# VH-VL binders against Rho GTPase-activating protein SYDE2 (SYDE2): the designs that were tried, part 37

Target 1, 120 residues: Rho GTPase-activating protein SYDE2 (SYDE2), of Homo sapiens (Human) (q5vt97r660to779)
Amino acid sequence: IDAFRHYSFSDQPKCSQYISGLMSVHFYGAEDLKPPRIDSKDVFCAIQVDSVNKARTALLTCRTTFLDMDHTFNIEIENAQHLKLVVFSWEPTPRKNRVCCHGTVVLPTLFRVTKTHQLA
Key: E = the ipSAE of ESMFold2; O = the ipSAE of OpenDDE; V2 = 0.75 times the mean of E and O plus 0.25 times the DockQ between their complexes.

## First folded at step 18 (VH-VL; framework fv_firastotug)

Design ad2 (from ab8 with heavy chain S31E; at its last look DockQ between E and O 0.41; V2 from the best seeds 0.00; counts 0 for: pae E 3.3 > 2)
Fold by ESMFold2, look of step 18:
Structure ad2 (fold): chain C 120 residues (1-120), chain A 124 residues (1-124), chain B 108 residues (1-108)
Amino acid sequence: as target 1 above (120 residues)
Amino acid sequence: EVQLVESGGGLVQPGGSLRLSCAASGYSISEDYYWSWIRQAPGKGLEWLAYIDWSGETRYSTSLKSRLTISRDNSKNTLYLQLNSLRAEDTAVYYCARSEYFYETRGPFYFDYWGQGTLVTVSS
Amino acid sequence: DIQLTQSPSSLSASVGDRVTITCRASQSVSSYYLAWYQQKPGKAPKLLIYDASDRATGIPSRFSGSGSGTDFTLTISSLQPEDFATYYCQQYGSWPYTFGQGTKVEIK
């Protein structure tokens, strides 16, 4: 009896390639570090989000290719795609700190799988 | 022992596209460093074009950004540069080069290893 | 950004001569972050000096660099036949990192 026409739409979940929020990253250690010079002992670990340094550890003493540590970073990220954990040598002069080892995680993939980084 | 070898140059027409390769040996391009493309027009100076770092992040020269793409294939240990909408001024020798990845910087410092270069000639 | 101007743009010299090339920056270059390269025709550039005065591995002692702030020099103390080339400076103290226009050293 009645004539009518309307449209119906349902909400759909959407995934973003970018991640925002507060994140805790627990760093257990690193392997295969480039060895320091015989007279160089100090390294630090930095966390970078999209190649921006967000946080770092205090200086750590290291003479081997293995670094064992227990450190938690608490960082706020906004519209981010990549998380890097990089261990750098500390050099007092000329103050150029070189990579000892690294790892990367694509943040959208991490939240999809929930097993790609270690949280304590 | 690090060696960089460019290829893919030659004669091309204006308005066309070009894809250059840089095969690396002696070191993995995904383990460390910035990896850059730099060009030099005949009789002219050096012009930095783009980099891709060990993590895959890229940056481009502002003046050429709209026409350039840098990429890599880690399984072949090879860098690539694509340049579109070719012009006569793009005639140059194209080099790939390596730079240290330092904590305190956001880009390539000095370039300690260079390839031999590949010549690209855009008609005129 | 920082513009680098080299002087002279070219020079002629004989084997055994002492040559000096200058690189002037439009503003101060932080932390001595300046490098020098040598380039022969048909060849890639070769790093000579980094951090204003440090010789790269394998570079003969006749090459030396000095300077700070806005003024930097490359000196070849006794020119050899293999040193006839074009030389470039490069700053990496402030993004974007830039090159000088080059100085050609020719044989008389």
Scores: ipSAE 0.209, ipTM 0.665, lowest interface PAE 3.3, mean pLDDT 76
Fold by OpenDDE, look of step 18:
Structure ad2 (fold): chain C 120 residues (1-120), chain A 124 residues (1-124), chain B 108 residues (1-108)
Amino acid sequence: as target 1 above (120 residues)
Amino acid sequence: EVQLVESGGGLVQPGGSLRLSCAASGYSISEDYYWSWIRQAPGKGLEWLAYIDWSGETRYSTSLKSRLTISRDNSKNTLYLQLNSLRAEDTAVYYCARSEYFYETRGPFYFDYWGQGTLVTVSS
Amino acid sequence: DIQLTQSPSSLSASVGDRVTITCRASQSVSSYYLAWYQQKPGKAPKLLIYDASDRATGIPSRFSGSGSGTDFTLTISSLQPEDFATYYCQQYGSWPYTFGQGTKVEIK
């Protein structure tokens, strides 16, 4: 945990820049999950770039407010600004996957400094 | 329960600007929803204008994009809409509305919560 | 853009009547992504139906939605006094999402 830098999206300045390339994202976990409905404990983590679904994990069982993960994704991005990490859970009504928790990263600002980051 | 309250409407001259506010209570606008502005001209139908999602991503009606700005203040849990270069046809009741954020789609689907709207009248 | 045309634009009915409103799309609406709203004078629209046939929370069973493709229908099985209002359909199957022009249900 000490190796991770706390990242606050709200503290990031507005960015008008875009980045492109191949990005590798490794998930260690997600915290502060909304409790899923009792009848649906399955969740998955989705990687979205500017609201476009790029990748997702398989279904994971949510047992607590913390979701342990060990997943790596290689994502091709083109003219992108925001990386969204969203945990979804299935709900029978309205038969959709709803948000359990999320995080947003401003990509251009992040990669302007260094090419590798560990964020919390 | 979620409650949305619009304000900032009134009489504005053509060529002017409006800035509307939508104060949300009962839920954080930075949580996990889309927040939209929708307007309705007197005796007319509904027209979607813009949305902002929990991440701050925005989208605008194509015809009004150059004149519209949707924004928010998380600390105030308030949504804003600015519309410049006002025209008579911009006269309408302006609503803010909420839509759930689903994996299945990009952008708001249906609108489950609405404010009561604020009237903007553009006239000389 | 998908245009939604409601029929009729207005109708007169009595309490207890079965009321049917049609929403026709200029092109097929994907995934049954159609919603219906009720709007009373001076009030904001209220969500009635989503995904063509699912009732929103707290919506009476007398309201029902059906249809697919280009033709959708809102039915009020037995019109109640509080149901006199304007009804709108909305598609969210294709961007940009659009609304119908509305159907006003008036007292006969």
Scores: ipSAE 0.795, ipTM 0.919, lowest interface PAE 0.5, mean pLDDT 92
ESMFold2 (binder alone), look of step 18: mean pLDDT 87; pTM 0.894

Design ad3 (from ab8 with heavy chain S31Q; at its last look DockQ between E and O 0.33; V2 from the best seeds 0.00; counts 0 for: pae E 4.4 > 2)
Fold by OpenDDE, look of step 18:
Structure ad3 (fold): chain C 120 residues (1-120), chain A 124 residues (1-124), chain B 108 residues (1-108)
Amino acid sequence: as target 1 above (120 residues)
Amino acid sequence: EVQLVESGGGLVQPGGSLRLSCAASGYSISQDYYWSWIRQAPGKGLEWLAYIDWSGETRYSTSLKSRLTISRDNSKNTLYLQLNSLRAEDTAVYYCARSEYFYETRGPFYFDYWGQGTLVTVSS
Amino acid sequence: DIQLTQSPSSLSASVGDRVTITCRASQSVSSYYLAWYQQKPGKAPKLLIYDASDRATGIPSRFSGSGSGTDFTLTISSLQPEDFATYYCQQYGSWPYTFGQGTKVEIK
């Protein structure tokens, strides 16, 4: 935990830049999840880049407000600004996957400093 | 319960600008929804204008993109809309509305919560 | 863009009547992504139906939606006094999302 840098999206300046390339994202976990409905504890994590779904995990079982993960994604990005990490859960009504928790990273600002980051 | 309250409407001259506010209560606008502005000209239908999602991503109506700016202040839990170079046809009741954020699509689907709207009249 | 045309534009009905409103799309609406709204004078629209046939929370059972492709229908099985209003359809199957022109249900 001490090795991770706290990242606050709200503290990031508005960015007008874009980046492209191949990005590797490793998920260790997600916290502060909204509890899914009792009848559905399945969740998955989606990687979105500027609202485009790039990748997702298999279904995971949500037991607490913290979701342990160990997943790596290799994502090709083109002219991108925002990396969105979203945990979804299935809801029978309205038969869609709803947000459990999320995080957003401003990619150009982040990678302007260094090529590797550990964020919390 | 979610409540949306628009303000900032009134009489504006052609060529002017409007800046509307939508104060949200009962839910954080930075949580997990799309927040849109939709307008309705007197006696006419509904027209979607713009949305901002929880990440700050925005999208605009193609015809109005050059004149519209949607923004938010998370600390105030308030949504804003700025429309420049006002025309008579911009006269309308302006609503803010909420749409749930789903994995299945990009952008708002249907609008489950609406404000009561604020009237903007563009006239000389 | 998908254009939604409602029929009729207006109708007169009595309490207890069965009312049917049609929404026709200029092209097929994907995934049954059609919503219906009710709007009363001076008020904001209220969501009635989503995904063509699912009733929103708190919506009476007398309201029902059906249809697919290009033809959608809102039905009020037994019109109540509070149902006199303007109804709008909205598609969200294809960007940009669009609304119908509205159908006004008036007292006969």
Scores: ipSAE 0.815, ipTM 0.923, lowest interface PAE 0.5, mean pLDDT 93
Fold by ESMFold2, look of step 18:
Structure ad3 (fold): chain C 120 residues (1-120), chain A 124 residues (1-124), chain B 108 residues (1-108)
Amino acid sequence: as target 1 above (120 residues)
Amino acid sequence: EVQLVESGGGLVQPGGSLRLSCAASGYSISQDYYWSWIRQAPGKGLEWLAYIDWSGETRYSTSLKSRLTISRDNSKNTLYLQLNSLRAEDTAVYYCARSEYFYETRGPFYFDYWGQGTLVTVSS
Amino acid sequence: DIQLTQSPSSLSASVGDRVTITCRASQSVSSYYLAWYQQKPGKAPKLLIYDASDRATGIPSRFSGSGSGTDFTLTISSLQPEDFATYYCQQYGSWPYTFGQGTKVEIK
């Protein structure tokens, strides 16, 4: 039981530090997006801290494989370890917003997020 | 084309343990979606057990939480379910299944792809 | 937890019959978050309907879903030989997400 849960590389972060405070995150863009496939050409970006949605952008116009943006998120975090940036497609009603790309950053925070990485 | 193939079922004694695998192909388990285990006792209905989502977050059925562990290996595109302290009522076909991940949701909606299942029999 | 009760638990019907299966929730299911599945013996469940009334890809138009709140219905307008199976409803409007007990449709 012990080895399966406590030493799982995929489920335990390498970093044991936690960060609290007010954070400004500057997002400059993303590449290699999965393009929106529905009539909507719009996307939005969400900031998740330890898998909790903290903030999101207004709708953004998406090009096929590249999202160029200059957004600053101001978020308050408490005892956080992971920051995720997730780009969702905007879908009409009912709003079923699908993931276009994502990345996770282990804190201490990268001030600039310029690309998407998947979790290990 | 997405395919899900379960394996690792078989006969076990009460109190024993077992590890089930679900090999996914045609889509990366770390890119999107919720990935769930669901079971069905012979002649009975469906029971959701646990999920792991694309980001690695997990959740368990309240009644079974202490006896189950879900995990994954992204390099093998494979999900796992560890079953401990098995009882006769754990005899079932175990399925892995996929659900859409939406911004608004915190759990598996409906399951659009299912594996063929693997039988676990718990017998004295 | 939201409990889903299907009616009837089983039924016998002939090819060509119109079949109606109901799913009643113990409390309101928000946002039409209800699905229906078909399961044949020895096979995995297959998604038929999601969001109460939307057909999944490849599902024949004889299958339809309706309802809201606490009362949902699956209708098969003209039963075909391949439709003899067990049908389950599932809600995903409130955690934990739950299944109905099933309705077995047998040949008469």
Scores: ipSAE 0.093, ipTM 0.645, lowest interface PAE 4.4, mean pLDDT 76
ESMFold2 (binder alone), look of step 18: mean pLDDT 87; pTM 0.892

Design ad4 (from ab8 with light chain R55L; at its last look DockQ between E and O 0.46; V2 from the best seeds 0.00; counts 0 for: pae E 4.0 > 2)
Fold by ESMFold2, look of step 18:
Structure ad4 (fold): chain C 120 residues (1-120), chain A 124 residues (1-124), chain B 108 residues (1-108)
Amino acid sequence: as target 1 above (120 residues)
Amino acid sequence: EVQLVESGGGLVQPGGSLRLSCAASGYSISSDYYWSWIRQAPGKGLEWLAYIDWSGETRYSTSLKSRLTISRDNSKNTLYLQLNSLRAEDTAVYYCARSEYFYETRGPFYFDYWGQGTLVTVSS
Amino acid sequence: DIQLTQSPSSLSASVGDRVTITCRASQSVSSYYLAWYQQKPGKAPKLLIYDASDLATGIPSRFSGSGSGTDFTLTISSLQPEDFATYYCQQYGSWPYTFGQGTKVEIK
């Protein structure tokens, strides 16, 4: 389950295909996790904007299909459309960190009622 | 068990169009992974064509981008490849294939599951 | 783009023989990002080896991979009748990811 907080510089919304600004994303937890492989007992959560990694958590030990946490990501985005929150398994070789679960938000839809400020 | 079944192949005229389908079972195409189309002309090697990932992001082979569209219908758990302006060199077996969505990558690595393939023959 | 050239294009061998297939890249493949596939007539390719040397799930230990940089090798230590197939290498170190042209292995 994802939680979101909007950020606005005005009280009159405009429809936009892309969003710029500062964003705080509060992550409460996840369920239906794909269990880590036998060689990986740890997971981490990452936030991606238009499939670009922007931030991640420290490693968490996973023993179940549920993850309960209380974490806030503070990210700066520019001309973005999609936000993904992805839980990856940790592998000793970094090239092989696999998806355990995810969520995606189309940013313009989320900010339809709130005016959007583009950073650049 | 994950299964991929292609369909929609057959005989077509040059300049025509086709839509290929890949029905997935045992796993949701929106859950994770990259989902690719790969083709093999008779007696030739393998050629990657396009992918769509779990989030809906797509990428195409640069040589074929103008003639291909990859899409999906999550309610039917099915991938599609639209082929337009068909030419004789498009004659091939078309496979759908799955690859892992790794934190480190910007595209599919190796392909761990493949469908059986569907033959497209372009002849006048 | 990285072009992969396999050698030989075909070979014939007897059951029990040791078979080696080479894949040469036009430029260095980063981080050993190379896979090998087996394809039998009328069937889809099957993953054998990933990351140059790691066996895929369910693949017999007679298959092994080695190499780095521009030169990679697939080895079948003791050829079995079911190993009649065409073998392909694939790199995923640099976009676009590409395949070799194939090596046909025939059993005498």
Scores: ipSAE 0.122, ipTM 0.650, lowest interface PAE 4.0, mean pLDDT 77
Fold by OpenDDE, look of step 18:
Structure ad4 (fold): chain C 120 residues (1-120), chain A 124 residues (1-124), chain B 108 residues (1-108)
Amino acid sequence: as target 1 above (120 residues)
Amino acid sequence: EVQLVESGGGLVQPGGSLRLSCAASGYSISSDYYWSWIRQAPGKGLEWLAYIDWSGETRYSTSLKSRLTISRDNSKNTLYLQLNSLRAEDTAVYYCARSEYFYETRGPFYFDYWGQGTLVTVSS
Amino acid sequence: DIQLTQSPSSLSASVGDRVTITCRASQSVSSYYLAWYQQKPGKAPKLLIYDASDLATGIPSRFSGSGSGTDFTLTISSLQPEDFATYYCQQYGSWPYTFGQGTKVEIK
């Protein structure tokens, strides 16, 4: 935990740059989840780059407000700015996957300094 | 309950700019929804203009992209729209509206909450 | 872009009538992603139907939606006094999302 740097999206400056390349993302967990309905405890984590779905986990069981994960994804990005990590859960009405929690990372500013980061 | 209140409308000269505000209450605009501006010329239909999501990602109508800027102030829970180089055809009631963010969609699907709109009249 | 053409553009009806409004898309709308709105003079649009046939919260059951592909329909089984308004369809199956030109339902 001490190795993770607290990342505040709201504190990030406006970014006008874009990055491209192959990015590896490792998920350790998600916290502060809005609990799904009792009859729908399954959730999944999606990796979105800007408005594009790049990858997602298999269904995971949400038992608490914290979701333990151990997933690695290799993602090809092109002219990208934002990495969005979003946890979704199925809702019978309107029969769609709704957001349980999310985090956003500004990619160009992050990789300007170093190529490897651990963020919380 | 979610409430949206537009303001900033009025009479503007051609070539001028408008800056509209949409004050949201009952829900944070930085949570998990799309927030859009939609306008309606007098006696005409509806035209989507732009949206912004929680990440600050924006998208604009192709025809107005060069003149439009959508933004937000999270501390004020307020959505903004700026439209420059105004023309007579920009005369319309401007609405802000909310759309839920789903995995299945990449943009505002249907709009479940609307403000009452603010009228902008572009005239000499 | 997908163009939505509503039919008719206007109609006159009486209280108790069955009213049907059609929305035709210039190309197929994916995943039944079509919504219907009601708008009264001086008011914002109100969501009636989403996903072609699902009734929005708080909307009376006399409203119903159906259709797929390029042809969609909004039906009011028994028109009420408060239903005189303009109705719009909207597709969100393909970007950019677009609206129909509207159908005005007037009192006969």
Scores: ipSAE 0.820, ipTM 0.925, lowest interface PAE 0.5, mean pLDDT 93
ESMFold2 (binder alone), look of step 18: mean pLDDT 87; pTM 0.890

Design ad5 (from ab8 with light chain S30D; at its last fold request DockQ between E and O 0.60; V2 from the best seeds 0.00; counts 0 for: pae E 3.2 > 2)
Fold by ESMFold2, look of step 18:
Structure ad5 (fold): chain C 120 residues (1-120), chain A 124 residues (1-124), chain B 108 residues (1-108)
Amino acid sequence: as target 1 above (120 residues)
Amino acid sequence: EVQLVESGGGLVQPGGSLRLSCAASGYSISSDYYWSWIRQAPGKGLEWLAYIDWSGETRYSTSLKSRLTISRDNSKNTLYLQLNSLRAEDTAVYYCARSEYFYETRGPFYFDYWGQGTLVTVSS
Amino acid sequence: DIQLTQSPSSLSASVGDRVTITCRASQSVDSYYLAWYQQKPGKAPKLLIYDASDRATGIPSRFSGSGSGTDFTLTISSLQPEDFATYYCQQYGSWPYTFGQGTKVEIK
């Protein structure tokens, strides 16, 4: 089972190109999560494209700093530059859901260099 | 704790350009949060200018978009704001500020940490 | 864009007074996404209240917020010497997020 890792990049490059199409994203899991807050023991995973929420999972119970899952997102993207995979804690109190970890992919960079294989 | 320190202000002539810096400490600007620039003209209210989030995505005030560029240097943990074609109306204290990255958000909500501000004066 | 109009624009009050400041939005603010800030001369704004009624960490209980929709209120139940400042509301219910024009609270 593959892992989604919390990371920090220095000097991320700008990209001016945009991508459109139907994309399938297979999410294996995440490591090094922040612990859920006292008022939330559940998490969910979301896909954001250019800071817009596109899809999310149902609530998942998280007992460790590791989340193991096997989930496929099928999303339609239009003129998009960035795809974010974000794990949020479910926090009904306080009233908003906060990030546990995240990663970012610059879409044009992936499709500029690598042949595209659509899974499924 | 998190600290934000702005610099690069001063006296500038109309039509000129200026680059402001915001040095962050106590937290990495690429780990979480939205990071914003907000200004306040003398005796006036607050005006949000732009943000860059942890991932490097940016957004600008519609009215000022053509004259602003926000950027960052993660190795120095520092935000920048480039101001071009300066006018007398741009005279203000410029703050950098942080806001939480919530699932519900489509931008920075409220700002929980602010820098001390740096004064920009455009002669006119 | 949602415009926020604070009332009054300024007021004079004495230590111990109960002070009420109103923030009216030109359109309904989504949910209760409104914050209040305090700003003293030469200083950055300080977050007092978020989500209309929740006090930020370290904010004294004399500060309270209420309201929803288009009408929001900041109340200082017993004004202290350190509370003479300018107060701003801010909405984050609809993009672009906007600030009120401010209310200056002065010594009577």
Scores: ipSAE 0.279, ipTM 0.713, lowest interface PAE 2.7, mean pLDDT 78
Fold by OpenDDE, fold request of step 20:
Structure ad5 (fold): chain C 120 residues (1-120), chain A 124 residues (1-124), chain B 108 residues (1-108)
Amino acid sequence: as target 1 above (120 residues)
Amino acid sequence: EVQLVESGGGLVQPGGSLRLSCAASGYSISSDYYWSWIRQAPGKGLEWLAYIDWSGETRYSTSLKSRLTISRDNSKNTLYLQLNSLRAEDTAVYYCARSEYFYETRGPFYFDYWGQGTLVTVSS
Amino acid sequence: DIQLTQSPSSLSASVGDRVTITCRASQSVDSYYLAWYQQKPGKAPKLLIYDASDRATGIPSRFSGSGSGTDFTLTISSLQPEDFATYYCQQYGSWPYTFGQGTKVEIK
């Protein structure tokens, strides 16, 4: 994952564009993971496009601050702007899945020139 | 402990603009939450205006979208609200509020932390 | 949009009374996503109940929420002096999320 290009959302210019199409996302891992607040070490990674959940992994075991992953998803996007990759863990109160870590990618700017990217 | 403190309220003339600030402490506004502005006209109920999530994604009330801008400064851990073309009906206490970001959400669910609000009075 | 109508709009009660406030939605609220807030004059709303029946942190047991679909209720089993306030329901089951008009609980 260290060979991937470092991507900083905060450094991205404001974008008013949107894109549509079929996107393939491959997860290799997640860093800076905030451990679950409960005894359970189960987490999952979700792919969100804007405010819509598009896909998620099965439950994975969180052992360290780095979560090893090997998952591929094909996602259809329509008039999309932001790709959000979020690791969640279940919380019994309020019986919902809370964020452990996240990343955001601005899709239109990313795919402006090339269609394939390796980002960290 | 999370604290939210609104500021920027006051007397404004019709047609003018307001720019409110919400200084957050105890938690980063760029973390895993929705941050909303909600207003309350004197003696009236609550009206949600806009939110910005941890990714910077924004959403606005349909009726006020053309006049509203929600933004943030991560370095200052501060949320902002701009409302243009003010009308008398915009007179209200403006609150900033936090909602946790869950996998199940498609926007801010319930609001667990609120500021004490700042009053904006639109009058000639 | 889902419209929330609270009943009554106001009521008078005494300390020790059982108080029930209803919140009716114009259409079914998904997943029991209904919250209740308490607001005192000059103060911000305070979250009391979320997910229809779960008490927020630090909320006394005398407050309880129930309901599903279109009908929700907030109950104060024994009204205390500090409970005189305005109460609001809020749904987050369907966008846009909306608030009820409020119910003012006044001292008799």
Scores: ipSAE 0.832, ipTM 0.929, lowest interface PAE 0.4, mean pLDDT 93
ESMFold2 (binder alone), look of step 18: mean pLDDT 87; pTM 0.893
OpenDDE, look of step 18: ipSAE 0.815; ipTM 0.926
ESMFold2, fold request of step 20: ipSAE 0.242, 0.274, 0.218; ipTM 0.680, 0.702, 0.675
ESMFold2 (binder alone), fold request of step 20: mean pLDDT 87, 87, 87; pTM 0.889, 0.894, 0.890
OpenDDE, fold request of step 20: ipSAE 0.831, 0.830; ipTM 0.930, 0.929

